# VH-VL binders against Beta-1,4-galactosyltransferase galt-1 (galt-1): the designs that were tried, part 1

All scores and structures are predictions.

Target 1, 206 residues: Beta-1,4-galactosyltransferase galt-1 (galt-1), of Caenorhabditis elegans (o16374r189to394)
Amino acid sequence: KMSICVPALFGNGYDAKRIVEFIELNTLQGIEKIYIYTNQKELDGSMKKTLKYYSDNHKITLIDYTLPFREDGVWYHGQLATVTDCLLRNTGITKYTFFNDFDEFFVPVIKSRTLFETISGLFEDPTIGSQRTALKYINAKIKSAPYSLKNIVSEKRIETRFTKCVVRPEMVFEQGIHHTSRVIQDNYKTVSHGGSLLRVYHYKDK
Structure headers, positions and changes below count from the first letter of each chain, unless a header shows other numbers; Kabat numbers aren't used for antibody chains.
F stands for the ipSAE by ESMFold2-Fast; E and O both for that by ESMFold2, at different seeds; each is averaged over both directions (binder to target, target to binder). V2 = 0.75 x the mean of E and O + 0.25 x the DockQ between their complexes.
Where letters were taken out, [cut] stands.
The coordinates of atoms that the task and the answers printed are left out; those that the model quotes come from them. Centres of patches stay.

## First folded at step 4 (VH-VL; framework fv_spartalizumab)

Design t01 (from s02 with heavy chain S31D)
Fold by ESMFold2-Fast, scan of step 4:
Structure t01 (fold): chain C 206 residues (1-206), chain A 121 residues (1-121), chain B 113 residues (1-113)
Amino acid sequence: as target 1 above (206 residues)
Amino acid sequence: EVQLVQSGAEVKKPGESLRISCKGSGYTFTDYWMHWVRQATGQGLEWMGNIYPGDSYTNFDEKFKNRVTITADKSTSTAYMELSSLRSEDTAVYYCARHEYDSSGYPLDYWGQGTTVTVSS
Amino acid sequence: EIVLTQSPATLSLSPGERATLSCKSSQSVLYSSNNENYLTWYQQKPGQAPRLLIYWASTRESGVPSRFSGSGSGTDFTFTISSLEAEDAATYYCQQYYDTPYTFGQGTKVEIK
């Protein structure tokens, strides 16, 4: 069983079409549950309808998370809090949990391999609790256009300063936005993957 | 401008080892897979293996797994293919070719000029 | 291993004629996440490295003349030269980049009479 944690979604950066593509593409990849943290007051009607549709069909778990203040720095804090909550919800329930935003996708490099097969290979060493991989930015030519892998123009450089993780939830004590901060046992490992088998693509509006 | 430049022709005896280089320029070397493909005179193309220079991960065709080693040097943007225990059947032109693995799924787009290898007894 | 079978082995045609080449895959090379076929066509002239013509089964590489086209999906693919020119005399290879090992068809030789 694989799941995704989408940390705190605040503000107006996303639309219903992007949410649909995120859920549908990840479902095709074998993701069985997506945990979405959102502030209902900041969502438009179409986004609310979309999220309710998927929640009613048991594809996502919607968690209402309201921040008392509207400041840029508070959004980062909200993301950390929701990441922690999501980690706990997946411990003992999910074999592999991904931490990514609605504009980020984990994609196998070898196209004949499923996401589950790729992840299982990366975690073959039973002491590995976390795999961290760098982002590659994808430029969308038309702002707010429907996203698809076919419409992607990637940037040349791989971004190693900003990374995303897939973890075994039962082995992680503290999870950050970009890395696993602490594992449950001293002999458990967090490893950085260079991009040979798994890549994270970040859609960048342009 | 993207270029792949290979080392010069080699003449070897059976049982010896071969080492060919492929130097990339005009792109970020660590973002692309480097593949090795060979072709015997009058025959088709045969894939040997590849390497992702960013983490040195390699794949090989089973026919070559016991004899081929592929490496990459990030500092010089150069990939190497070493083939041991040479046989007359290894006489071929050897090509390197790059491949971008991103979600767009680009194919082997740029090829080296080829390295002619003759194995004679 | 995915096996690619090309036919015919040789085509001998006059300038202006249509060339149709076939490539069949032992298993599907369609990637479900983007609905694209990971099948490429290359042109190779004697003494030269292969030249990329078509990728994703039907997408023409920049700078490749419009007379070259590709079609098909899953396991059955076709490469077409709508009006053959003298410079098109070459061997054409299909190649899949869906799975490792990457594999090539055996080639179709196009000759101008």
Scores: ipSAE 0.054, ipTM 0.639, lowest interface PAE 6.2, mean pLDDT 81

Design t02 (from s02 with heavy chain S31Y)
Fold by ESMFold2-Fast, scan of step 4:
Structure t02 (fold): chain C 206 residues (1-206), chain A 121 residues (1-121), chain B 113 residues (1-113)
Amino acid sequence: as target 1 above (206 residues)
Amino acid sequence: EVQLVQSGAEVKKPGESLRISCKGSGYTFTYYWMHWVRQATGQGLEWMGNIYPGDSYTNFDEKFKNRVTITADKSTSTAYMELSSLRSEDTAVYYCARHEYDSSGYPLDYWGQGTTVTVSS
Amino acid sequence: EIVLTQSPATLSLSPGERATLSCKSSQSVLYSSNNENYLTWYQQKPGQAPRLLIYWASTRESGVPSRFSGSGSGTDFTFTISSLEAEDAATYYCQQYYDTPYTFGQGTKVEIK
């Protein structure tokens, strides 16, 4: 069982089409639960309809998260709070939990292997609680149904400063936005993966 | 300027072992897979295996699994391929090739010049 | 393992003629998540390493002349040289990079009369 935590609060650059692509593509990869945190009062009508459709069909768990203040500097605290809430919701429920935004995808390097097979390989050592994966930026044109990522072109550079994690929720005590901060036992490991089996693709803005 | 430079020609007897090198330059060595591909005289290309130098993860074609060893040295940007228990059928040109194999789907884009290996009694 | 079968084995044509090469895969090499085919075409001249021409079945590598093109999807692929030049005499290989082991077709030799 695999799940995704989307700790992003909606802002500029998202629309109903991107939400559809994200949910459908991850569902095709075997993701069974997607937790989406958002302030629904700030969504446009098409985004609300799309999220409601998937929530009603039990494909996502939509969590309405409203910050008390809408000021500069509260963004980081909001993201950390939603990451913590999502980790707790997955503890004892899912085997692997991914932390990524709507414009980020975890994808196997070997195309014939499923995401689950790839992740199982990365967690072969039972003391590994977290895998930290570097980002690779892509320029991609996403088109309407049938849903697919067309003409993916990645940049030469691998981004190691803004990594994303996949974890075994039961082994993680404290999860950050870009790394796992604490595991529940001293002998558990957090590992940084260089991209041999798994990549995280981040769509560039315009 | 990206270049892959391989070691020189080898002449071996059946039962001996082969070790050839491939030195990368002009790019970040640890960001790309290094593949080994061979070609017997007048025959097609045959994939042997690869390594990701960043974490030393390797893949092999099953037919070479017990005879081939692929390693990489990050400090010298050099990949190595060792093939043991040589047979006359191992006579071939051996190539290294660079690959950024990920979801972007970019192929083997730069190749070494090839290393000619002759195995005969 | 995925088997690639190329045809014909040899093409003997004159300069200016169109060359059409086929590559058939025993399994689909279409990756559904990005709707791209993980199939590549290489040119190899005697004594030289292979040269990348086409990837994603139809995308031309930078610096490759426009007379070279690729098409097809899933299991059936075609490589075309619209107007042969003398320097195009070579063996052309298709390769899949959808699954390990990576495999190559047996090659099509293009000869210029």
Scores: ipSAE 0.011, ipTM 0.557, lowest interface PAE 9.0, mean pLDDT 80

Design t03 (from s02 with heavy chain T30D)
Fold by ESMFold2-Fast, scan of step 4:
Structure t03 (fold): chain C 206 residues (1-206), chain A 121 residues (1-121), chain B 113 residues (1-113)
Amino acid sequence: as target 1 above (206 residues)
Amino acid sequence: EVQLVQSGAEVKKPGESLRISCKGSGYTFDSYWMHWVRQATGQGLEWMGNIYPGDSYTNFDEKFKNRVTITADKSTSTAYMELSSLRSEDTAVYYCARHEYDSSGYPLDYWGQGTTVTVSS
Amino acid sequence: EIVLTQSPATLSLSPGERATLSCKSSQSVLYSSNNENYLTWYQQKPGQAPRLLIYWASTRESGVPSRFSGSGSGTDFTFTISSLEAEDAATYYCQQYYDTPYTFGQGTKVEIK
């Protein structure tokens, strides 16, 4: 099965509607579990109701994460901590784990293939523990709202500095926000690609 | 043993096009980015762009975007850089260099021997 | 784009002396996710391609002599040759691979007297 880790939900730009779109779209793609890390104190009533609904239906695991302080640097530190916790929760449980935010979507390039088929192909070599995928920015939201992935309009430039990963949790020792930092055994591989089979789409605006 | 071998020196006239090759051996060619970097006489190194041969995805420095084309042929493990509308300012040594953009953030580790290009009338 | 500034332009030293080269970045090249600096040092001898010596600011490439070392973080980096040998006469370049376009410093030429 496949799961998603959404690291620390801090800052602006999230609302109930985006959360619904994210969960429903990824569920349609075959994601069975989404781990969401959030500070309960910063959620409005609609977001709380939405997250509770999906948690009650076993579609997400909600993890309350409170930072000890709120300076600029602590936001990134919080994300690293939640990424580590999520990796450990998926070890031995999930075959493939994705790391992305609510405004990011892993999308197969070959539209006739399912996400699982695409990921299985990328991990055909059993020594591959991690696949790093380049980020594409989109200027417009998904054309066929709310749950279609076919009509995404994106910029031609691919962002290689900030990438997102799909991993086999059991093979990864240390996972970063944008890349896999270390695998468990020397013969395990991390692979980067320019987005030929799988892309991460990031929309700039709500 | 990893090796990058580039094509030989070129002498061109302004307005012509340049095409340089870089053949990789001793590694899995389509799993590494191939970068193109140039160096004018007495000047610093300038990054021009790169290609990931596995899917032919390319990036370019904005300075070269409209004139440079980078391609790769997986069957021959060879990357190509074409620079059009040549000017005297394009006189330089052109290098290819490989780069594994993996979790370790490994740098440009192996370089070709360089191709000297002279653009003059 | 990230601008790298190297100093000095030229160092003229005798064998056995310590060479210290500086590289300053206009922006931080520290990747917060792994706490690594995406900065490299290359050696280029006359008529030859650049050779990788140091990556991640301080990690020595395999086969590179221990007299070569790198240090620094964020925007301020130093490359050191602890005891200069005749074969070390070359131009040394720093390069960042944190962001595109990848950029290089202008180089420091190390000459042996």
Scores: ipSAE 0.005, ipTM 0.465, lowest interface PAE 12.5, mean pLDDT 78

Design t04 (from s02 with heavy chain W33Y)
Fold by ESMFold2-Fast, scan of step 4:
Structure t04 (fold): chain C 206 residues (1-206), chain A 121 residues (1-121), chain B 113 residues (1-113)
Amino acid sequence: as target 1 above (206 residues)
Amino acid sequence: EVQLVQSGAEVKKPGESLRISCKGSGYTFTSYYMHWVRQATGQGLEWMGNIYPGDSYTNFDEKFKNRVTITADKSTSTAYMELSSLRSEDTAVYYCARHEYDSSGYPLDYWGQGTTVTVSS
Amino acid sequence: EIVLTQSPATLSLSPGERATLSCKSSQSVLYSSNNENYLTWYQQKPGQAPRLLIYWASTRESGVPSRFSGSGSGTDFTFTISSLEAEDAATYYCQQYYDTPYTFGQGTKVEIK
């Protein structure tokens, strides 16, 4: 079973169409559950309606996350709190959990292999608790939506400072925004993927 | 501009080993797969295998797995294909070709000029 | 292993005529997540490396004349040359890049009368 944790949507602009594409594409790849953390007060009616539809169909779990106070520098702390909550919700429930945003996609390189098969291969060593993959920015410069991998131009660089993880929740003690901070046992490993089997694409607006 | 330049023609005897090189230039060598494809005279194209130079991950066609080795040298942006226990049936033109790792299209887009290999006693 | 079967083996036509080539796959090469077919067409002239013409079943490579086109989805693909030119005499190969091993069809030889 595979799941996705989408951390708090703070300071980012998303619309209902992006949410639909994210959920549908990941469902096609075999993701069984998507945990979405959101401040209900900040969602427009279209986004609320879309999220409710998928929640009612048990494709996502909506978790209302509202900061108790305002703080200008709180962005990362809010995301860390939601990442931690999501890790705990998946411990003992899912085999692999992905941490990515609505504009990020894990994609197998070999198209005949399912996402599950690709991830299972990366975790063949049973002591690996976390796989870390660098982001590759893609330029989704198309005149008409939806965003498509067909209409992309990759940036020349790979962003090593910002990575996304897929983990075995049972093996992780502390998960960060861009990396796994602590594993539950000393003999468990966190590993960086070399790029041959799995990519993380990040849509770039400008 | 992207170029793939292969080593020169080889003449071998049955039972010997072959090593062909393919040097890439004009792109980030470690970010693209390099494939090896061969073609016997008057015959079709046959995929042998590939390597991702960034982490040395390789794939092979099962019919070549016990005889073929593919390697890459990041410092010289050069991929190598070694084929052991040569037979007369290995007489062919051998091509290297790259594909765009970051492209959703995934085609073999640039090809080397080919290396002619003759295996005869 | 995905097997690609091309037909006909040879096609002999005059300049200006339409050439239609078939490629059938033993299993689907459609990737559902992006709704694209991982099927490519190459042109090969004697003594030359293959030249990429069409990828994603129907997307024409930059610099390839508009008379070349591809169509089809899943397991049944067609390559068309709308009006043959003398320089189009070549063997045309389909290739799938959906699964390893990446496999090629046996080729269709297009001859100009």
Scores: ipSAE 0.110, ipTM 0.650, lowest interface PAE 5.6, mean pLDDT 80

Design t06 (from s02 with heavy chain N50R)
Fold by ESMFold2-Fast, scan of step 4:
Structure t06 (fold): chain C 206 residues (1-206), chain A 121 residues (1-121), chain B 113 residues (1-113)
Amino acid sequence: as target 1 above (206 residues)
Amino acid sequence: EVQLVQSGAEVKKPGESLRISCKGSGYTFTSYWMHWVRQATGQGLEWMGRIYPGDSYTNFDEKFKNRVTITADKSTSTAYMELSSLRSEDTAVYYCARHEYDSSGYPLDYWGQGTTVTVSS
Amino acid sequence: EIVLTQSPATLSLSPGERATLSCKSSQSVLYSSNNENYLTWYQQKPGQAPRLLIYWASTRESGVPSRFSGSGSGTDFTFTISSLEAEDAATYYCQQYYDTPYTFGQGTKVEIK
């Protein structure tokens, strides 16, 4: 089973249409569980209705979360708390957990392989607890309903400074937004790659 | 290539207001915090505040709260810092600096070239 | 407000010598959940913006020479230049990004004789 953690929704770049695209495309790729942490202050009525629809139909697990910028003097604690909560919810439940935002998609480079086949290949070494994958920017204007992977047009440049992770949750002790901070045993390892087998496509202003 | 380009040097009189710009390029402007840090002549670095351009959320050092305003224009990828009621003690080099995310733990990585501000009678 | 205290104020050394700089925090900047210290070291040469050298107390930024290193945890941190070169003459600042306001140490000036 594969799952996705969407750590926290905040402001710009998210609307009802993007949420629909995200859920539909990931469901198409074989993702069985999508955990979405919401900040009620950032959501408009259409976004709230869309998330409720998918939650009521058991397509997502919607978790109400107010993300404070100051909590005991540490504003990033709120963001790390949602990542930690999601990791814990997936430990013992899912085989692979992805950490990405609504404007990001993990997509196999080899088009004939499913996402699960690609991930299974990347985790062939049983001591690998985490895979860190580089981003590739795509033209957001080309996407439209009905949603499909056929509409992905990517830029040439691979962005290695901004990465996202897929992990075996039972092997991870601490997970960050862009990297896995600690694995549960000394012989477990984290691996980084430039997107040769798996890419994270990013819908942004670039 | 990531670049932060700041506006030119300013000469101001006490009581006036200062407005400095910082234009980001080579990255997704709305996905990074923009911080403002100053350095008075002969002193160390002093953090003033920051803005997240994606939603215009701001944090300030309390000592500047009543005088500083930080804004961002997404269409031009430019952040602005305005400091009012200028005093001679505000004479400093003002820097903007980029920061990815609180949750990433990654530090201020790219800095603007600095804007020299002189406040004198 | 977290206060960072650097020492010494000035180091005057010859090329090839080892420089050791200290930074002490008034409270821990270690985030226990990810076991990372939210402390950075910057190099600043006259007329220039600060340059990031070390983050997470000991992680060297890409492109930074191996002679620069950082160590320590919690409240006590050390920055080391293993063999000084002429171009290393600068003021070095530690900075915490654990809590707002972000704060900097007073700086240590490294002079080459």
Scores: ipSAE 0.000, ipTM 0.428, lowest interface PAE 17.0, mean pLDDT 77

Design t07 (from s02 with heavy chain N50Y)
Fold by ESMFold2-Fast, scan of step 4:
Parts: sequence; C-alpha cells; structure tokens
Structure t07 (fold): chain C 206 residues (1-206), chain A 121 residues (1-121), chain B 113 residues (1-113)
Amino acid sequence: as target 1 above (206 residues)
Amino acid sequence: EVQLVQSGAEVKKPGESLRISCKGSGYTFTSYWMHWVRQATGQGLEWMGYIYPGDSYTNFDEKFKNRVTITADKSTSTAYMELSSLRSEDTAVYYCARHEYDSSGYPLDYWGQGTTVTVSS
Amino acid sequence: EIVLTQSPATLSLSPGERATLSCKSSQSVLYSSNNENYLTWYQQKPGQAPRLLIYWASTRESGVPSRFSGSGSGTDFTFTISSLEAEDAATYYCQQYYDTPYTFGQGTKVEIK
C-alpha cells in the first residue's frame, strides 16, 4: 500500500551502508516498494551489489536513468523527470507514495502507531492529495548494523524551508522536488503538516 | 533558561468555565508539545491533553474531550486550557508541561508551577 | 488505553536503606525501531510540580543523583533508590509516552522514618 520514490541519485554522501539502512528501516515501517533511479555506471561495486540484492528480493525497483550531466540545471531537470516517472508508475498501483532521498526518512511521532496508520490519519479528508512535511536534521553517521533510530541525535529546530511530500498518486498531476505543484482536480488540496504526527529526519554531515 | 509560567489560582462555581494560561520562554515554542496534567488533592497525576503549537494539533483523553479546549498563541508563546461545565470533581492543581518527541527522547521535562482551581458552591 | 500499575502503594524506610518500586504496563511500551522503552519516572514532593528523574526506562536526567536508577523492558519496570536520603521523601510516578492518552501509574509514596 505504500511506496517510496527516490529521485535520481547524484553526488556524494551515499554509500552501500546508507542504502542498506534506508531500505531496511523503510521495510520495517511497512513500505512495500522503493523505486530507485540511478546511473548505474556511476555506482561503486558495493552499491551495485547492495541494490541488486534488494532488487532480486523484490524490495526495490531499480531503474537505470541516465542523462547528460555537463552543465548546471541538467541535474534539476533529471530529478524532476524521475519524480514524474515515479509518480506515473505508482498511479493506480499504490495508495500512498513518499518522495525522499536516501538521507531522509519519515517517522511517526506516536510510537504505538504504524507509518500506514499515521499516514491514513493525515489523509482522513478525502480531498487531500498531498501532505508536505518539514525536515528535522539529525547528526548521525550510521556505519554498521543493526539498523535502528537508537544512535540518531536530532537537532531541536524544525526546518520549514525544505519539505518532503507523501501523496495519493491518483490525485496528483505534477509533483515537484519539494512540493506538489498541481493536483488533478481543483477541489483537491495540498496540506502542510507541522510535525505533530509525522516527521522527516534528514542526515546532516557537517 | 527554559521556564513555564502559569496564571494564578481560580475559584469557580459548578457549571462555570475555567481558562488558564501557560507562557513558555527560553526555547522555540512551536517545536515542543504543550501538555496539560491535573492532580486532585491526595490523588495521582491525570493527563488531560496536549497541543502542538507548530500546527495547532490537539489530542485529549476521552474523559475530557467534550469539555476541554486547548489553544496556543505563537506570538506570545502562550498555551491556554479551557475546561467547561465545571464540577466539584474538577477541583485540582493544573499543570502545563512541555514535551519534544524525537529520536533522543524528550519526555515531559519542564513543568509549570501549577494553577490551583477550586470548584465549590 | 495503556494502564500502569505501581506497587507498593507506600514504602516506609530509614535513611540509607534501598527502595525498590515497581511499575507494570498492560502492554509493551518498547518501540522496536530504536529499541527504547517509552517509560519515565517522576518525583513529586508536596506542593511542587513533578520532577523528571528517569526517561527511556533507564536513562537518568542530567543533574539527578546517581542513587536513582531505572531498569526493565516491555511491560515490567523497576525504579531503585540505592541509599535513601531524607530529601527523597516523595511520591514517585511512572508514566508512558508510547501511546495517547499518556498515562501515569497511581504513584508510590516513599516515607522516611
């Protein structure tokens, strides 16, 4: 019922350990499929082996996505293109789709509730097509299993300038990197969640 | 210095409404939940409800849902708790307490001084 | 609703003795994603607001004397004062913050003889 779209993987800060942590934690929260867009020629051997393992176990759908990376702006268009492709892949298939990177993950505030229960509550109004959630930075660099939140230290301030979304794919016409740009019908709405029920933790290197 | 300062003691008659305030200082008011907990004389602590000032989300114990209203004013960093249809059983000391959930765990760490409320005819 | 049951209701001990308080939860308050128990211990003296002593079942709040400790996991929790001081006379409450409504135990009153 729930999926994650990881837009085009570019730059530094991602390694096999981060990918394993991301997939394992999200699987524990009930995410059934993670769509990962990447230029596989740019991945190291450990990352390729990790992604292949999870792809073979049907935990991820690995999509090889390449485009010319010679100028600024091509990265931005690449992210938007992969976001759009992922939205379409989930329309009619998935109830809720999350848009976040490997260094970001959604966590329910109320510990007794599952991620699905929390998201269902946030979408109790059937006209809500998208929920924007503010980031809370964490200073953790997890380097070994087991995967858990125990070794994560979060900053007290919530960052509202950068947000991440969870959407009902069938209600969204155009999805951006930080927000939902357009919904299918005029009476559908996008809502900003202030952090009371759901938080997005974002790894921060320095 | 984190501080929660509550309004002064109240004396009410049955059927009236109560409104008490809790002003936070020394921290980012919108990043912490504000809880209300009461304690009748000689009794234990009873959780009433909370508000998250950042988005005004509230949740209440079922015992109070029809009578309690919790609000927050971001501009003054003040939370308010209103309790209607007062009964003699509502005689208690009312506390506000802040809470921040995250991976480090921040339970109810700072408490207001308490507001004594007496409901009698 | 998660029900917390504390025992005993009252402990009357002399200075220097060990106090052991129990708190039992009607369901597990262990959060699997971080392997922490969402259980807290508070001290309350007459006329005062509660004071946080222990959170995550066993983590001592800064400034709290080392004689105070907590242990347990899931549904069975213990709070210990290794050597009672006169100022420890108070009522001690356990509280869970795993689920709403947040609930408190009924308290254990520690009296110094």
Scores: ipSAE 0.203, ipTM 0.686, lowest interface PAE 4.8, mean pLDDT 81

Design t08 (from s02 with heavy chain N59E)
Fold by ESMFold2-Fast, scan of step 4:
Structure t08 (fold): chain C 206 residues (1-206), chain A 121 residues (1-121), chain B 113 residues (1-113)
Amino acid sequence: as target 1 above (206 residues)
Amino acid sequence: EVQLVQSGAEVKKPGESLRISCKGSGYTFTSYWMHWVRQATGQGLEWMGNIYPGDSYTEFDEKFKNRVTITADKSTSTAYMELSSLRSEDTAVYYCARHEYDSSGYPLDYWGQGTTVTVSS
Amino acid sequence: EIVLTQSPATLSLSPGERATLSCKSSQSVLYSSNNENYLTWYQQKPGQAPRLLIYWASTRESGVPSRFSGSGSGTDFTFTISSLEAEDAATYYCQQYYDTPYTFGQGTKVEIK
């Protein structure tokens, strides 16, 4: 079973179409569960309706997270709290958990191989608890569908300073926003993947 | 601007090893796959394998797995293909070709000029 | 291994005629996530490296004349030269980049009479 944690979705910047594309594309890739953390009362009616549709159809687990808005919250602290909660929810339940935002996608490089096959290969060594993959920014030239995998024009460089992780939840003690901070025991490894088999695409705001 | 320049022609004897280079310029070498494709005289194109220089990951056609080694030197933006235990059947023109294989999946777009290899006694 | 079978082996035509080349794949090369076929067409003249003409089965590479076109999906693909010119005499190869090993068809030789 593969899952995605989408930590701390707060405020504006996301619309229903963006969320639909994210859920549908990841479902197509074999993601069975997407955990979305958001303050539902701060979302517009279209977004609430979309999230409820997918929640009712068991494709997402929608978690109402309001603590950062009760007090003057800091975005960073909100994201870490939701990352921790999501890791815990997936421990003992999910084989692989991805940490990415709605504008980020994990995509296999070899098209004949499923996401699960690609990830299983990357975790073939049983001591690997976390795979860190560099971001590749996408600046889609076609304005009509900025978050589509169709007609993508990618940046030529891979961004190695910013990464996203896929982990075995049972092997991770502490998960950060961009990296795995601590594994359960010393012989477990956190590995950085160079982009040959798996890429993370980050769509820039347009 | 983008160029792939290969090493010169080789004449080898059966049982020897071959090493061909392919130097990339005008692009970020570590962000593109480098493929090796050969063509025997009067025959079609045959894919041998590839390398992603960014992490040295390689794929091979099983036909060549025990004889071919593909490496890349990031500091010189050069890929190498070594073929061991040469046979007369290895007489061919060897090409390198660049490839960006991401979400969109672009094809082999830039090719080297080819290296002619003759294996004879 | 995905096997690509091209036909015919040779075409001998006069300038201005339509050339139609076939490429059949043993497995689908359609990637469902972007609904694109990972099939390319290359032109190769004697003594030269292959030149990319068509990718994603039907998209023309920049600078390629409009008389060259590709069509098809899944396992059956066609490459067409609508009005053959003398400079089009070459061997044409289809190639899939859906799975490793990447494979080429055996080629179709187009000759001008």
Scores: ipSAE 0.033, ipTM 0.630, lowest interface PAE 6.4, mean pLDDT 80

Design t09 (from s02 with heavy chain N59Y)
Fold by ESMFold2-Fast, scan of step 4:
Structure t09 (fold): chain C 206 residues (1-206), chain A 121 residues (1-121), chain B 113 residues (1-113)
Amino acid sequence: as target 1 above (206 residues)
Amino acid sequence: EVQLVQSGAEVKKPGESLRISCKGSGYTFTSYWMHWVRQATGQGLEWMGNIYPGDSYTYFDEKFKNRVTITADKSTSTAYMELSSLRSEDTAVYYCARHEYDSSGYPLDYWGQGTTVTVSS
Amino acid sequence: EIVLTQSPATLSLSPGERATLSCKSSQSVLYSSNNENYLTWYQQKPGQAPRLLIYWASTRESGVPSRFSGSGSGTDFTFTISSLEAEDAATYYCQQYYDTPYTFGQGTKVEIK
């Protein structure tokens, strides 16, 4: 089974329509559970209703994560804390866990292959605990489904400095925001995928 | 301006090996797949294989798998196709074409001028 | 492998007439996540490399005259030239890029009388 960990996000960054799109498209790709960390006190009524609908239907696990105050250093550690919590929730439960934000999508390059088939291929070597893939920034002209021609999308450069990971949770000891920091055993590997089989699209709000 | 420029015509004997090149310019070479397609005189288009220069991943049509090798040199933005154990049936025009496979389904959009290969005794 | 079958093999028509070409796929080339068909049409004139005309089954490439159009979904596709011009004499190929290996149809030759 596959799951997604969405690290802590706060405030008016939550767009109900984008959340619906994120959940529906990932469900279509075979993601069985999405873990969302949010300050529920900052959510408006529309966002609360949307998240409650998916939570009630067992498509997401909504986790209330509230920092008493925010500043740059505390915020970074808050994101790492939620990533750690999510990794632990998936250990022994899911086969592959993705770490991406609401505006990021893992997409197979070969359209006839499912996401699960693509990921299984990347993890064929049983000593691989983590795969990281470069972000491709997409500039969408209008708000709509990311995979629809209703969004007029311009291609952007691939950004290798910023990557997103998919991991086997049982093999990872410490997961970072952009990379896997530590694996459980010395013989386990973290590898970088060049983008031939799997891409992470980052839709920019411009 | 996007351009794909291929190496010149080749005349070979059966059993020899062929190496042809395709140099890309005017775009980010490592972000696009490069495909090789051939066409025998008076025949249709036949896909041979492709390469993603960013990580050198290749895929081949099974009928060429044992004889074809596709490589890419990122420093010169050049893709190469090598075909071994040449037969008279390999006489064809060979094309390279780029592809943005991983975005919204954009097709093979720019093609090289073609390389004529004649295999005869 | 996905097999593309084009028909007819040859069309001989006069200038101003409508040409309709068929391409049938052995498997669906519709990608459900974006509801797009990964099917293209190319024009090839003698001695030249193929020229992209239509992608996503019905989207016309920039600079391609409006008389060229594509339609269809899943496994059955049609390419139409609404009013033939002398310069349209060429072989037209459909191609799928939904799955590897990528495959082309055998081509339809359009001749102007």
Scores: ipSAE 0.268, ipTM 0.691, lowest interface PAE 3.8, mean pLDDT 81

